# Ledger of designs, part 27: VH-VL binders against q983m5

Target 1, 189 residues: q983m5
Amino acid sequence: MVKVIASSLRKGNVVDKDGKLYVILFAENIHPGKGTPVTQLDMRRIGDGVKVSERYRTTEQVERAYVEEREHTFLYADGEGFHFMNPETYDQVAVSEAVVGDAAPYLQEGMPVQVSQFNGIAISLVLPQRATFEVVETEPTTKGQTASSSYKPAVLSNGVRTAVPPHIAPGTRVVVMTADGSYVERAKD
Key: E = the ipSAE of ESMFold2; O = the ipSAE of OpenDDE; V2 = 0.75 times the mean of E and O plus 0.25 times the DockQ between their complexes.

## First folded at step 13 (VH-VL; framework fv_nisevokitug)

Design s02 (at its last look DockQ between E and O 0.69; V2 from the best seeds 0.00; counts 0 for: pae O 11.4 > 2)
Fold by OpenDDE, look of step 13:
Structure s02 (fold): chain C 189 residues (1-189), chain A 122 residues (1-122), chain B 108 residues (1-108)
Amino acid sequence: as target 1 above (189 residues)
Amino acid sequence: QVQLVQSGAEVKKPGSSVKVSCKASGGTFSDYAISWVRQAPGQGLEWMGGIIPIFGTANYAQKFQGRVTITADESTSTAYMELSSLRSEDTAVYYCARVGYSRGWSYYMDVWGQGTLVTVSS
Amino acid sequence: SYELTQPPSVSVAPGQTARITCGANNIGSKSVHWYQQKAGQAPVLVVSSDSNRPSGIPERISGSNSGNTATLTISRVEAGDEADYYCQVWDRSSNHYVFGTGTKVTVL
C-alpha cells in the first residue's frame, strides 16, 4: 500500500478505504472557476461489488493498493468472458463480464487495453479514451440546419447511443469517448 | 476476523470426482482471494489454484489445469474445489486459505481452513 | 518451473538459535513468506515479509532474505517450536504460488 493524492488516481486503480478495497471505475478532477478543486471517484468494492461515489479534495491522501498492470490486446468475447492477449508473452487471459462492465461495447478486436491484476486475476480494465465507430442510425437533417445547430440523437455500430452534429449521416465513422460515448469528431480515416 | 471451515473427509474411487467446500464465517469473503493448497501424506505443500468470488474468475496451477475447477457462491460465502479423474496420488489433505498481499505484488496465505482429507483407493 | 529448496531437517537444542534456509536463484529480489506447521495441524503464517508481524507470532521468529537464500531464524528455541517450516513466494512469471520443500525442525 502507498499513499497518493486523490487527483493522481485514475480508472483501474485500486484503493483502500476503511479496510476495504475498491476499483476505480471513473475519476475526474473538477476545477471550478470559483471554489476548491475536487476529485470525483466512482468505485466498485471488490468484496461485494457495491458501487460508491466519493468526492475528495484533490490533494487528499488516499491509500492505493499494489496491483499488476499490463498492456493486453483484446481478442474476442464468448460465453467464458472477454479474452485478451499479452503482446509480449502471447499469454491469454479471460476477463469476466463483471470486470469489463460498461466498457464492453467499446472493445474492438486488436484494441490495446491495460489490464490490472490482483492475485493474478484481472480485476479492472483501462481502455483507450477514444474509439471509432460507424453511425448506423440518426435523425434526418432538416433543411436549414448547419454544423453549428444542436446535436441530434444517433446510434453507433456497437449499439451505443450518442449525439452527433446535424451534418453527420448514417454510414459516417465518428470518434467517441469510451467513458460515456460522447461525440468527439468525424473519423479521419 | 474471517474463519474458514471446510467440508468433511472424503473417500473416493479412482476415476471419480470430489468437491470440497470452504465456508467463510465471521465475515464476508472480504476483498481477498481464496486459494486451495494440498498436502500428500508426509509431503510438502502444493498450490492448486484460487478465485476471487465477486468476479468468479479462477486461476490454476498448470499441473491441475483441466482437472480442477474452483468456484464460489457469494450468497453462502462458500468456495469450492472440484478435482476430477482422481488417482491414488491425489490422496491428500486439501486446504483452503485466504490470500493476503503486500508491497511488490507479493501474496501470502494468512487464514487457513482446517483441511479436508481426501482418500483415493480402489 | 521456479523451485524453492530447503534442508530436510534441522536439529537444535533448547535455548539455541535455529536457522532454516530457502534457496533459489535471485530469491533475494522476491518477498519470501514462511509458514509453521505442527503435526496434524494446518499451516500458520509466521513471516509475511511485511513490517508487521502476524498476530500471535513471537519476536523470536524473523525472516531475512539476500542473494540466493532466504532464512527463517528462530531464536531461543522452545519445545513448542518443533514443526515443519515452509518458505513461499508468488512467482509473477508463472503466476504460481511456490512453496519450499519444507524443513523439519527437531528440538533436542
Scores: ipSAE 0.000, ipTM 0.527, lowest interface PAE 11.4, mean pLDDT 88
Fold by ESMFold2, look of step 13:
Structure s02 (fold): chain C 189 residues (1-189), chain A 122 residues (1-122), chain B 108 residues (1-108)
Amino acid sequence: as target 1 above (189 residues)
Amino acid sequence: QVQLVQSGAEVKKPGSSVKVSCKASGGTFSDYAISWVRQAPGQGLEWMGGIIPIFGTANYAQKFQGRVTITADESTSTAYMELSSLRSEDTAVYYCARVGYSRGWSYYMDVWGQGTLVTVSS
Amino acid sequence: SYELTQPPSVSVAPGQTARITCGANNIGSKSVHWYQQKAGQAPVLVVSSDSNRPSGIPERISGSNSGNTATLTISRVEAGDEADYYCQVWDRSSNHYVFGTGTKVTVL
């Protein structure tokens, strides 16, 4: 373990707090213009899965633990969990549903994912920021509408509900953020 | 202070299975992971696998993949190691241990159970 | 796979120094842990991370790690130090623990 400043921490990093390890689920640096900048951290304790939320001064020293992080590719999901493969060694790792969490609907076969491990057991995933899905339900396309019009509800092929511009029709492929399913752009295909 | 208490010695026939328990006493499980290590008579230590109890998934040594199953029961603070298709060379003392973490992506075992002798004989 | 080689035995007189080696290619780049196992007992961690001594382990037991050799040193050896000693690393490429072959320390 090394001490780092709080503002350097990112999702997937692990910190030691009071002798316990936490994986960072969310990190945000807040610079208010006046006053002291802070880092907001949402974390999960590895031993029992308890989630905590902490706020630090951006320059505050925090003990960062080194855990193994390796790129894997997603293969499939089944009753045992989510299965990934190291593209260099072909070794497979199963990741529990508890670790995958809200990322599950965004996983696609062959997707590169960063897998963090403790004792050879996956404790967190980091997906690519964007992924492409087909719109399977939405209101019919409105003729003459532009992208500046109000967004309308849509359901993606992975079951995620989001909002899309009025010109998007069912069957259209769209790029969304994997963090929350928010629309980015129409897929270029 | 956590102590790991294991189930008693067992005598098994070739081809059968054995399930060894490891209960945390005077505290809870490791905050990190539980490992299983065996030692044949007069031989060295051999890692078999480990588990993080809250996640329920295990990491198995390649040598034992397909024959070993490691599980945990959070409600009883007990981990289990089951070894199937037993052979005479599986005669050994089986230990559970709590995993500790160090810098440089390394792990060690800081609290050990007392060991469980499993004898495989016809 | 990564192998850790130890001498099978070391004999030492009381009051002298025992040195137990653990050899492997570039072991100095890894964290090495050491266990003591007395006859009929479970192993006990005596050194972690090359040189860190857990609480309750006497200061005369120490560790070092450089190049291709990690060493456990027992100064002023006592009869109670008679045991088997194992080095151990975590092998990142296989996600496996690797134990050394073991060294029996005999106190004459």
Scores: ipSAE 0.350, ipTM 0.740, lowest interface PAE 3.1, mean pLDDT 87
ESMFold2 (binder alone), look of step 13: mean pLDDT 90; pTM 0.937

Design s03 (at its last look DockQ between E and O 0.31; V2 from the best seeds 0.00; counts 0 for: pae O 9.3 > 2)
Fold by OpenDDE, look of step 13:
Structure s03 (fold): chain C 189 residues (1-189), chain A 123 residues (1-123), chain B 108 residues (1-108)
Amino acid sequence: as target 1 above (189 residues)
Amino acid sequence: QVQLVQSGAEVKKPGSSVKVSCKASGGTFSDYAISWVRQAPGQGLEWMGGIIPIFGTANYAQKFQGRVTITADESTSTAYMELSSLRSEDTAVYYCARVGWSRGYSSYYMDVWGQGTLVTVSS
Amino acid sequence: SYELTQPPSVSVAPGQTARITCGANNIGSKSVHWYQQKAGQAPVLVVSSDSNRPSGIPERISGSNSGNTATLTISRVEAGDEADYYCQVWDRSSNHYVFGTGTKVTVL
């Protein structure tokens, strides 16, 4: 067992709740304009199949059941799925879109990813918490805006929508959280 | 307890395809892997592949790669194994089985088996 | 490919102990599982790598593993134990399930 933040959980992960094991069927991070971000989890209890829905704070700690995890590197995606390679054995594994889920936009070639296996098959991925992308669209900077001004809408090179500080312009590379696409900082290139 | 019930016997011509079904009842289906194992007359057990229904992710034995397709329907708790380009050597009893695991996921085994489906390939 | 070798047949008198071997290089480092298959029936798991015995399996049946040989032991053999027995491992590297060649146990 290991403690992880709720926002890191994905479909296929196994969690311990009240001494019982659940498989996550659906996970969603909700970032309201105001308030505390939350993670919605739909889960099924292993054994009897009881379905439950739970909401956690995004940063809330949750017990995750041990499954075998191996480090892989992301190679590419195609019609067969997302392809990863074990850097030690050079074995490749194809992971379906259903397993990759909302992590798909954040995958970059060469990215180290933890692949979890259940019953001998890859069922989930753990991405680095942060990734760098280029801002391709955002609102024009208005004269007089300061760094303390409210964030403005932006679109990243991977199509993810986020909010960035007023001083950020198209073409700028930024670091975002892979869990929800939230802005962290300007990339230090 | 989980039970697996397979479709009935099949008689096929060489070059054709066969699709065998395996319906699960009495427990969870989606979060357990289903494996397919065949046994030719008077021969041993041979693993073909498996699937985890909730993910739709299948893996196959190298010997059958490209010729076997394993699928699952969560709504009906049914797994399927389709074998194409049938040959006389494919005459066998085909089993579906639920996969269990050892502590720490260090190994896997088949803890529940279907009754088997005889597939006969003949001219 | 990884292969598990079993003797083709083992004969045992009632009340005696049957030992079925499963051989492979360094099999002692792997979890070995065993199945019983009676004539005309599906295989039944009789030994898993787990400490828990499968439901309905008698204590007379046990498994051990060391070196290059795994062994299924059936003590106090009775007529009902006549069957084919298969060892099985999961090969992590290839992600394949590998079965032994099978052993026919005959009760004399």
Scores: ipSAE 0.006, ipTM 0.535, lowest interface PAE 9.3, mean pLDDT 89
Fold by ESMFold2, look of step 13:
Structure s03 (fold): chain C 189 residues (1-189), chain A 123 residues (1-123), chain B 108 residues (1-108)
Amino acid sequence: as target 1 above (189 residues)
Amino acid sequence: QVQLVQSGAEVKKPGSSVKVSCKASGGTFSDYAISWVRQAPGQGLEWMGGIIPIFGTANYAQKFQGRVTITADESTSTAYMELSSLRSEDTAVYYCARVGWSRGYSSYYMDVWGQGTLVTVSS
Amino acid sequence: SYELTQPPSVSVAPGQTARITCGANNIGSKSVHWYQQKAGQAPVLVVSSDSNRPSGIPERISGSNSGNTATLTISRVEAGDEADYYCQVWDRSSNHYVFGTGTKVTVL
């Protein structure tokens, strides 16, 4: 066991707390104007899947467990789960819906994904930060609108609801954050 | 104190399948994972595969890929190992074990073992 | 493909020290675990992570690991130590457990 500063932890890392292993699902460093900075961690206990949220001082030491993290490529999904391939060995790994979670609609065939494994079993995925999808529903573009006006509702080709600038029309390809579907920019062809 | 209690001995015909159960008692099912290991008469230990019960996905030893299915039911604290297309060479004691973890590094071991289940394949 | 080689047997007089080796290329870079299996019983973990003793394992049983050899040492052996002993690693390249070939310890 290696102790690390709480603020260094990120999604996919594993921590040991009181002899139990937790996978980091979300980490955020918060710097209030008064008081000490904190790290907010949302975690899942590997043994029973219970989710917990905890706050640490950013400098507080936390026991980290190092697990195998390897790049895989997404192949397809079926009734048995989500299937990935190790590009070096060609071994396929099935990843449960519980592990994929809210990332599922952002997966695309051939997408590189970082897979964290415990006992050779996938416990976490990290997708590329950004992915491109087509806007399938949104309000039509109106004369005189600027890109920085109020964002409007949109539905992406993967079914995710998001907000886009007023100049985005249905059929436009857009780059979004895979973490929450937020708009980044219009795709560059 | 957690104990792993396995189903009783089985006598099976060649070509059939066997399903061995492994139930946790005296505590929660598993903190991490359950592994399956077999031992043929007079031979050493042979790892077959393992599972993290809450995820339901398994890691199989290459030798058994395609013949073994490992599952778990967290609600009953029971893991299962099913071996199909049985042959006389599959006569062995089958163990389940709780996986332990070397904190800080990717290294795994087995810290609690079931009592073993003798499977005899006889025509 | 990673193989752990153990001597098939070791004979030791009572009160003496038994040393059981587990050989593999660069095994010193891996964590080695050891199991004791008495006749008719399930294996029992006696050393984890090269040198850690689980609760209830006496201090006279110890482990070490460096270079190409891991060693389980049983000092002041007694009749109750007569068993088969297996080393084990996790092989990261295959995502497999690898057990050693086993060593039968006979107390003379």
Scores: ipSAE 0.471, ipTM 0.791, lowest interface PAE 2.5, mean pLDDT 88
ESMFold2 (binder alone), look of step 13: mean pLDDT 90; pTM 0.937

Design s04 (at its last look DockQ between E and O 0.01; V2 from the best seeds 0.00; counts 0 for: pae E 2.4 > 2, placed apart)
Fold by OpenDDE, look of step 13:
Formats: C-alpha cells, structure tokens, sequence
Structure s04 (fold): chain C 189 residues (1-189), chain A 123 residues (1-123), chain B 108 residues (1-108)
C-alpha cells in the first residue's frame, strides 16, 4: 500500500476506503470555477462487486494497492464468466461479467488482453484498442456522395452498432475501436 | 496513427497553375474523404473542396469552382489539389486534411492535417 | 453565405479561464468543432462535438453551444495555450465547411 493524491488515480487502480478495497472504474478531476477542486471516482468493491461513487479533494491522500498486470488470451465465456489463459503458464482465470462490462462484445477467441489482478482476483481488463468484425447490416452502398463522407449506420457481427463509410457493404470485415465501436478501416484480411 | 504528408513549397507566376500533393500513411486511404483548406498570411482558414478517393467524387467551394481541381490516386494513397489562373491573392499555406465524422450527429470535421504547403504567387 | 464570427483576440492570465465565442444565427442547432493553431503549425482538432475527446487534448479544453453562440473554454490556461482558435461547422444546405474568423489567444 502507498499513499497517493486522489488526482493521480486512474481507471484500474485499487484503493483502500474505510478498510475495504475498491477498483476504480472511472476517474475524473473536476475544477469548478468556484469551489475546491475534486476528484470524482466511480469504483467497484472487490469481493461483492458493489459499485460506489465518491468524491475526494484532488490533493487528498488515498491508499493505493499494488495490482498485478499480465497478458492473457481470451478463451470463451460461459455461465461462470469470461475465461482467460496466461500464455506462459497456461493458468486460467475466470472473470465476472461485472468486471468485463462493456468490453464483452469485443472479446474474441485468442485475443490478447491485459488482466489486472489483486491477490489473484481479476479486477479489470484492457483490450486491444482495435478489433475486427464483419458488418452484418447496413444501408445500401451509395454512389455519388460528396466529399463530406456521409457515414451510414451499421451493425457488426457482435451486435455492436456503429457507423461506416458509404461504400461499406454487408459481409465486409472492418476494424473498429474497442472503446466505442467507431470505424477505423476496412480489414486487410 | 494516420499521417498526411504534403509536397514542398511552390513559387509561381501569376496566371500559372500549381498542383499540391498529399500522401496518406498509417491507415486506409480510400475510406476517408480528404479536404483542402488554405490560409493566407495572417488570415483565417478557408475550405476549398474535397474528394472521396474510392468514388473519385470531388466537391468544391463556390469561390473556387472552375479554378480548382481535386483528384486522388488510390494506388499511391495520394490526393492532389490543382489551382489554376493563380493570382497574388492565392499566396497561402495550403493544407490537406482527413475528414472525420460525429457519431452523435450528422456533422463532419477534420481530425488529421498535413503539415501544409506554402504557395507563393509573385511576378 | 453562412458565416461564423469570432472575437479577433482574447487575453488571459495564466491559471485563469479563457472563453472564445463563435457566433451565428441558430448555431446552437449545429455541431460546432474547434481547432487550435499554434504559430507556424497546422491546425489541431481540440473539440469534435463528440463525447470522446480527441487524443492528446487536455480536459481543460471543452466546448459548449447554445442559441446563437458556441463557446470554447480553456480552463487553467497555460503559456502553451497561446494560439489561434477556429470554430467550424459543416453547413448541410451548401455542403460547405465553414470556419470562424479566428481568435488569437494571448497568455499574459
């Protein structure tokens, strides 16, 4: 455990609050025009998964715990959660839906993922920034568009809704950002 | 990760033409529209036109209609802007830029810019 | 033609908040984007009107839009924030990109 200022905290950090450990899901520093700067933290309690939202003074000291980060590969998901394997040791870890969160649709078999663990418990994931999916639904290809690049709505094979360039058709594999599903480019495979 | 690299500075006589190139790297070229924007010394930004490389379709600002030609070569990932009948008032830094889109609204912006090309028109 | 009007200059002391306005009729109904241009450099997108902030852009920079005025806000201004700032919209009716007149921000 080490003391750090609240403003230095980031997503994935583990902190001690009132004798209980929490993983930070979201951190934001707020500097109001009038008032004391604060750090907004959305956290999940390790163990029971209870979510809490707290505000600290930006300079307030908070106890931060060490988190082990290791690369894993995603294997599969089942009723017990999402399963990852350490490619070096072949050890497997089950990660709850609560931990995976909005990243779930972007997980693909064999995908390298950084798993953060505290005392062997998976508390957060970091996915590759980009992933490839097939477009399964979109509007018809449009010709004669102007240089304003009129993107159109689309649905990926994982059910994620996104927007794609007008020349993209169903069946096309595209690279998207795993953070928000935004289109990057057509896949080269 | 996408980068746009433009051709070097040009010095032109009035009445002549200039063609500036813009090469894209670090991503796909055909999936994005390319816009051209110029900036005269000490002045603001002015949109000239743009192109969708995969379609070859270009559109132009009314001010430059008939005098500017924007093209693209997908094989080399390069966009071009040619301005004819040059005047002293055309002295400016010319930028190419990749067009981005707003996910929440039907609006567009320019998220990646070239380094700019100075075109000087003088007698 | 659609025109965006900005104040020619804004001066601000370090640590203070700079506000740059962009005015046009009913601009509040449009998505407004903002660019920063430092001397001798190309413009950089700093506000895209999207929920996601452009990469490398500090949280100190934000955009708002209401009525006939869009505003770029730079809080806790630093010397490095000294630059020209341009608002921009895409005008659907004309299919033109329209830039504001530009604002020079000077850090005192």
Amino acid sequence: as target 1 above (189 residues)
Amino acid sequence: QVQLVQSGAEVKKPGSSVKVSCKASGGTFSDYAISWVRQAPGQGLEWMGGIIPIFGTANYAQKFQGRVTITADESTSTAYMELSSLRSEDTAVYYCARVGYSRGSWSYYMDVWGQGTLVTVSS
Amino acid sequence: SYELTQPPSVSVAPGQTARITCGANNIGSKSVHWYQQKAGQAPVLVVSSDSNRPSGIPERISGSNSGNTATLTISRVEAGDEADYYCQVWDRSSDHYVFGTGTKVTVL
Scores: ipSAE 0.292, ipTM 0.719, lowest interface PAE 1.7, mean pLDDT 91
Fold by ESMFold2, look of step 13:
Formats: sequence, structure tokens, C-alpha cells
Structure s04 (fold): chain C 189 residues (1-189), chain A 123 residues (1-123), chain B 108 residues (1-108)
Amino acid sequence: as target 1 above (189 residues)
Amino acid sequence: QVQLVQSGAEVKKPGSSVKVSCKASGGTFSDYAISWVRQAPGQGLEWMGGIIPIFGTANYAQKFQGRVTITADESTSTAYMELSSLRSEDTAVYYCARVGYSRGSWSYYMDVWGQGTLVTVSS
Amino acid sequence: SYELTQPPSVSVAPGQTARITCGANNIGSKSVHWYQQKAGQAPVLVVSSDSNRPSGIPERISGSNSGNTATLTISRVEAGDEADYYCQVWDRSSDHYVFGTGTKVTVL
């Protein structure tokens, strides 16, 4: 274990707090205009699955537990979970729906994913920050917009609802953030 | 202090299956993971696989993939190991154990062991 | 397929020191754990992480690990130390536990 500052922690890292291991689900560093910068952590205890949210000063020391982090390639999903392959050993690893969570619709065959493992069991996934999906439906632009153009609702080919600029039409391929589906840009292909 | 209490001894016919239970008492079922180890008469320890109960997926030793299923029910603090297509070579004592984690390294050990369950496979 | 080799047996007189070795290539870079198993009983962890003693394990039982050999040392051996002893590592390349072949300690 290494003591690290709280602001260095990211999704997929594991921390030891009071003798219990937690996997980080979400981390955000907040720099208010007044007051001390803080790190917001959402975590899950791996022993019983309890989720906690805590704030730390960004410089606060935290015990990090190092777990195996390996790149895998997504293969497919079925009733037994999400299946990945280690590209070096060709071993397949099943990852539970509880671990994949809201990332599930962003997985694509052949996608490289970082898998964190405890005792050989996947406890966290980190997808590439961006992925490309087709817009399959979008609302008409609102006529009479009088300020900067507003983003309009859209549905992506993976079923995710998002907002896109007014110039995006159905059938357009778009790049989105895999964390929340937010629009980045029109795909270059 | 945590104790792991396993189900009783079983006698099975070749080709059948066995399901051994492992229940925690006197504390948290698992701080991290539950592991399964067997020991044939007069032989050493052989790891079979393990599970983190809340995630529900298991890591299996290559030798047992396809024949072993490890599950857990966190609400009852009970883990299960089911071994199918039993052969006489599967006669062994089957142990469950709580996994411990080595600080400062990528390593794991077993800090609390169940009492063992003898499974005898006879024709 | 990382293998841990142990001598099959060690005989020791009461009051003397037993040393049980666990050999593997570069085992000194790994954390080694040790279990004691008395006849008819479940294994008991006696050393973790090379040299850490769980609570309730007497100080006369100790461990070390360097180079290609980890060693469990039992000082002032008693009749109650008669047991099988196993070393163990976690092998990261296979995601498997690997147990040593076991050493039977006989107290003369």
C-alpha cells in the first residue's frame, strides 16, 4: 500500500479505509472560489457492496491498495454477464452486471477496457473516454431560437438519450463521452 | 470472531454432483472474498476457485473450469461450491476459506478456514 | 505454472529448531504465506506476507524470504508442532493460488 493524495484518485482505484477495501466509482476534484479544494469520492466496499460518498481535502493522505489492472477486449454480453478477453493470454473473464453498471450500453465488440481485479475477480472497468455511435432519432430543432443554439434531444444507436447540436441529423455518427453520453463532436468517418 | 461452518460429509455416486455450503457465524461473512480448496486423502492442498460474494462472479482454477460452480448469497452469509460429473478422484476434504490481502503487494492468503467437508465418491 | 517445492519431511528433536524451505525462481520478489495443518484438522495460517504473525501464533514461529528460498522457522520445537506445513503464493500471471508440495514435520 502507498499513501497518496486524495486528488490523485480515479475510478477503478482501490483504497483502504479503516481496514476495509473500497473501489472508487467516481472521483471529482472541486476548486471553489472560496474555501479549500476538495475531492469528492463515490466508493463501494468490496466486502458487502455498501456505497459511500465522502469528501476529502485534495491534499489529504489516503491509503491506496494496488490491485491488478489489465487491458482486456470486450467480446459480448449474455445472461451470464459481460465477457472480455485478455489479448495476451486469450483467457476470458466474465464481469458482473453490478461491476459494469451504467457503462453497459457503451461497450462495443473489440473495445479495449481496463479491468481492475481483486483475487482474479473483476471489480471495476474503465472504458475509453470516447466512443462513436449513430444518432437514430432526434427531435426537430425549435424554430425561433433567439440565443446561442441549444442542444436538442437525441437517441443513440445503443439506446442512450443525449443532447446534440441542431445540425446533427438522424444517421449521423457522433463521438460521445462514455461516462455520461455527452456529445463531443461529429465522427470523422 | 468469524467462523466458517460447512455442511456435513457426503457420499456420492460417480457421475453425480455435490454442493457444499459454507456459512459465516460470529462476524462478517467476507471482508473480500471466499476461496475453496480441496485435499485428497494423504495429499496436499489444491485450490479450486473463489468468489467475491457481492459481485457474484467467480475465478476458477483452470483444472476445474466447466465442472465447478461457485456461488454466494450475501443475505444469508453463505457460499456454495458445486462439483459436477464426480469421479473417484474427487474424493477429498473440501474447505472454504476467507481471503486476506497482503498490504504492500499483490498477494492473497486464507486467514480463516472452515472445518472441511468430506466428499466420498464410490461406485 | 509456478511451482513451489518443499522437502517432503523434516525430523527434529524437541527443543531444537526446524527450518522448512519453500523454493521457487525469484520467490523473494513474492509474498509467501504459511499454513500449519495438524492431523485431521483444517489448515491454520501461521505466517502471512513472508514474516507477519497472525494473532495467537507464538513468536517462536517465524518466516523469511529472499532470493529463491522462503523459510519457515520453528524455534524450541514442541510435540504440538508436529504437522504438515505448506507455503503459498498468489501467482499474478495465472490468477491462481499456488501451494507448496508440503512438509511433514516429525518431532522425535
Scores: ipSAE 0.462, ipTM 0.790, lowest interface PAE 2.4, mean pLDDT 88
ESMFold2 (binder alone), look of step 13: mean pLDDT 90; pTM 0.939

Design s05 (at its last look DockQ between E and O 0.70; V2 from the best seeds 0.00; counts 0 for: pae O 8.1 > 2)
Fold by ESMFold2, look of step 13:
Structure s05 (fold): chain C 189 residues (1-189), chain A 123 residues (1-123), chain B 108 residues (1-108)
Amino acid sequence: as target 1 above (189 residues)
Amino acid sequence: QVQLVQSGAEVKKPGSSVKVSCKASGGTFSDYAISWVRQAPGQGLEWMGGIIPIFGTANYAQKFQGRVTITADESTSTAYMELSSLRSEDTAVYYCARVGYSRGWSSYYMDVWGQGTLVTVSS
Amino acid sequence: SYELTQPPSVSVAPGQTARITCGANNIGSKSVHWYQQKAGQAPVLVVSSDSNRPSGIPERISGSNSGNTATLTISRVEAGDEADYYCQVWDRKSNHYVFGTGTKVTVL
């Protein structure tokens, strides 16, 4: 165990809090206009999977546990889980649905991901921040609406519902955030 | 205060399978993971694999890959190890153990052990 | 793969000190754990992380680890210390537990 400042923690890191290990699911540093900067951490306890949300001062010391973190390549999913390959050794690692969670629709064959392991078992998965999908459906604007934004509903090729700018047509390839499917930009070829 | 209680001794024929259970009582199922270790008569300890019960995926020792299946049932606080295509050299005592984590370095050990299950493979 | 070598046996008179070695290349860079196994019983953890003694383990049992050798030391040996002793590491390269070859301690 190494003590680190809270603001240095990222998804996939493991912390020891009161003798229990937690994997970081989400970390955000918040800098209000007045007051002390804070780090928001969403974590999962390894022993029972319970998720907790905690707020620390950015400079607060937190005990970090070392775990193995290695890049893998996504292969496929089946009833056993999501399967990844180490591109150097070709060893395969299964990652459970519980670990993949809401990231599942964003996985693409050949996608590089970071896999964190505890006792040789995957406990966290970090996808590339952005991925490209085709828009397969998009909705028209309804007569009589007042424009509160220019974005319109769309369905991506992975089934995710999102919002896109009005000029995006079905068949357009778009870049989205893998965290929530939010539109970033039109894909560049 | 956790105790690991394993299923009883088994006698098996070559080519068959055995499934050993490991039930947690008097506490939480596991703090981190459950590991399986065997010991042939007169020999040392040999790690077979392990599982984190809440995730359901296992890490297998290379020697047993393809012959061993490790699972867990959270509702009954029970882990299972199934070894297939049994040979006479698989005669051993099979232990389950709770995994502990070494502070300061990524290292693991076994702090609570089941009583062991003797599996005898003979004609 | 990474192998841990122990002497097959150690004989010691009551009241004397037993030293059980666990040898491997650069084992001092790893955390070494030790188990005691009495005849017919499951192993019991007696030292974790080179030198940490679990609750209930007497202070006369201690561990050290440097260079190519980790050592379990049993001071003032008693008849009840007669057992097999195993060292163990976690090998991060293979994601495997590795146990030592085992040492039978006989109390004369």
Scores: ipSAE 0.430, ipTM 0.775, lowest interface PAE 2.7, mean pLDDT 88
Fold by OpenDDE, look of step 13:
Structure s05 (fold): chain C 189 residues (1-189), chain A 123 residues (1-123), chain B 108 residues (1-108)
Amino acid sequence: as target 1 above (189 residues)
Amino acid sequence: QVQLVQSGAEVKKPGSSVKVSCKASGGTFSDYAISWVRQAPGQGLEWMGGIIPIFGTANYAQKFQGRVTITADESTSTAYMELSSLRSEDTAVYYCARVGYSRGWSSYYMDVWGQGTLVTVSS
Amino acid sequence: SYELTQPPSVSVAPGQTARITCGANNIGSKSVHWYQQKAGQAPVLVVSSDSNRPSGIPERISGSNSGNTATLTISRVEAGDEADYYCQVWDRKSNHYVFGTGTKVTVL
């Protein structure tokens, strides 16, 4: 184990809190204009799957457990779980739904993923921060809307609900954050 | 302290399957890895595979890949090892063991062992 | 595959020191663990790579590791130390637990 500052923690990291191990599901550094910077961590306890949300001072020391990280590519999902392949060795690993968690909708075939292993078993995944999906449902496109117009609700091809600019129409491919499905930009492909 | 109690001895025919159980008590189960190790008569220890119950995902030794299945039931704190297509060479005592961790999780060992289960494969 | 080699047997007189070796290329860079197995019993962890000694294990038993050889040392050997001993490592590359070939210690 090693002590690190809270602001250095990332999704997929494993930390020790009060003698229990947690996998970080989400990490965000918040720097308010006024006030003390904090690190927001959403974590899942490895022992029983309990999810917790904690805030730390950005400089607060946290104990991090060593985890083996290896790059894999997502292949497919089935009744046995989510299947990944090591592009170097071609070894495959099945990862349970419990481990994949909220990342499941964002997985795409061929996507590079960092697989974290504890005792040789996958315990967490790190996806690319951004992914591209097609908008399949949204409100009618409004012409002449300015960039300052409010976003409208939409559904992506993976079933994720998000909000998109008024000019976005069904069939448009958009880039979203894999952490929460938030809209980033229109895809350039 | 954690204790591991295994199921009783088995006698099997070649080509059949055997499923051995390992029940944990006296501590947490879900977040500890369980490994399976066998020992043929007069031979050494051989690692077969392991599982972390909370995740339900197992890893296996290459030698047994495709022939061994390791599972766990969190509700009963029990791990299972199923070996199929049994051969005479599979005659051995099979052990379950709890995995301990070296400092920083840089290595792993077995700190608690079951009593062992004899599996005899004969025609 | 990664393999650990041990002498098949070691004989020692009571009160003397037994040394059991475990050989592999660059094993000194790995954490080596040791197990004792008495006849008809399950293995027992006697040495871990950690500083903490397993409960119930006497101070007479210790492990060292350097170069291409790990060594289990049993000082002031007594009849109760007669057993098979196995070294073990976790191989990160293959993600396998590897046991040594085992050493039978006989107390004369």
Scores: ipSAE 0.016, ipTM 0.558, lowest interface PAE 8.1, mean pLDDT 89
ESMFold2 (binder alone), look of step 13: mean pLDDT 90; pTM 0.933

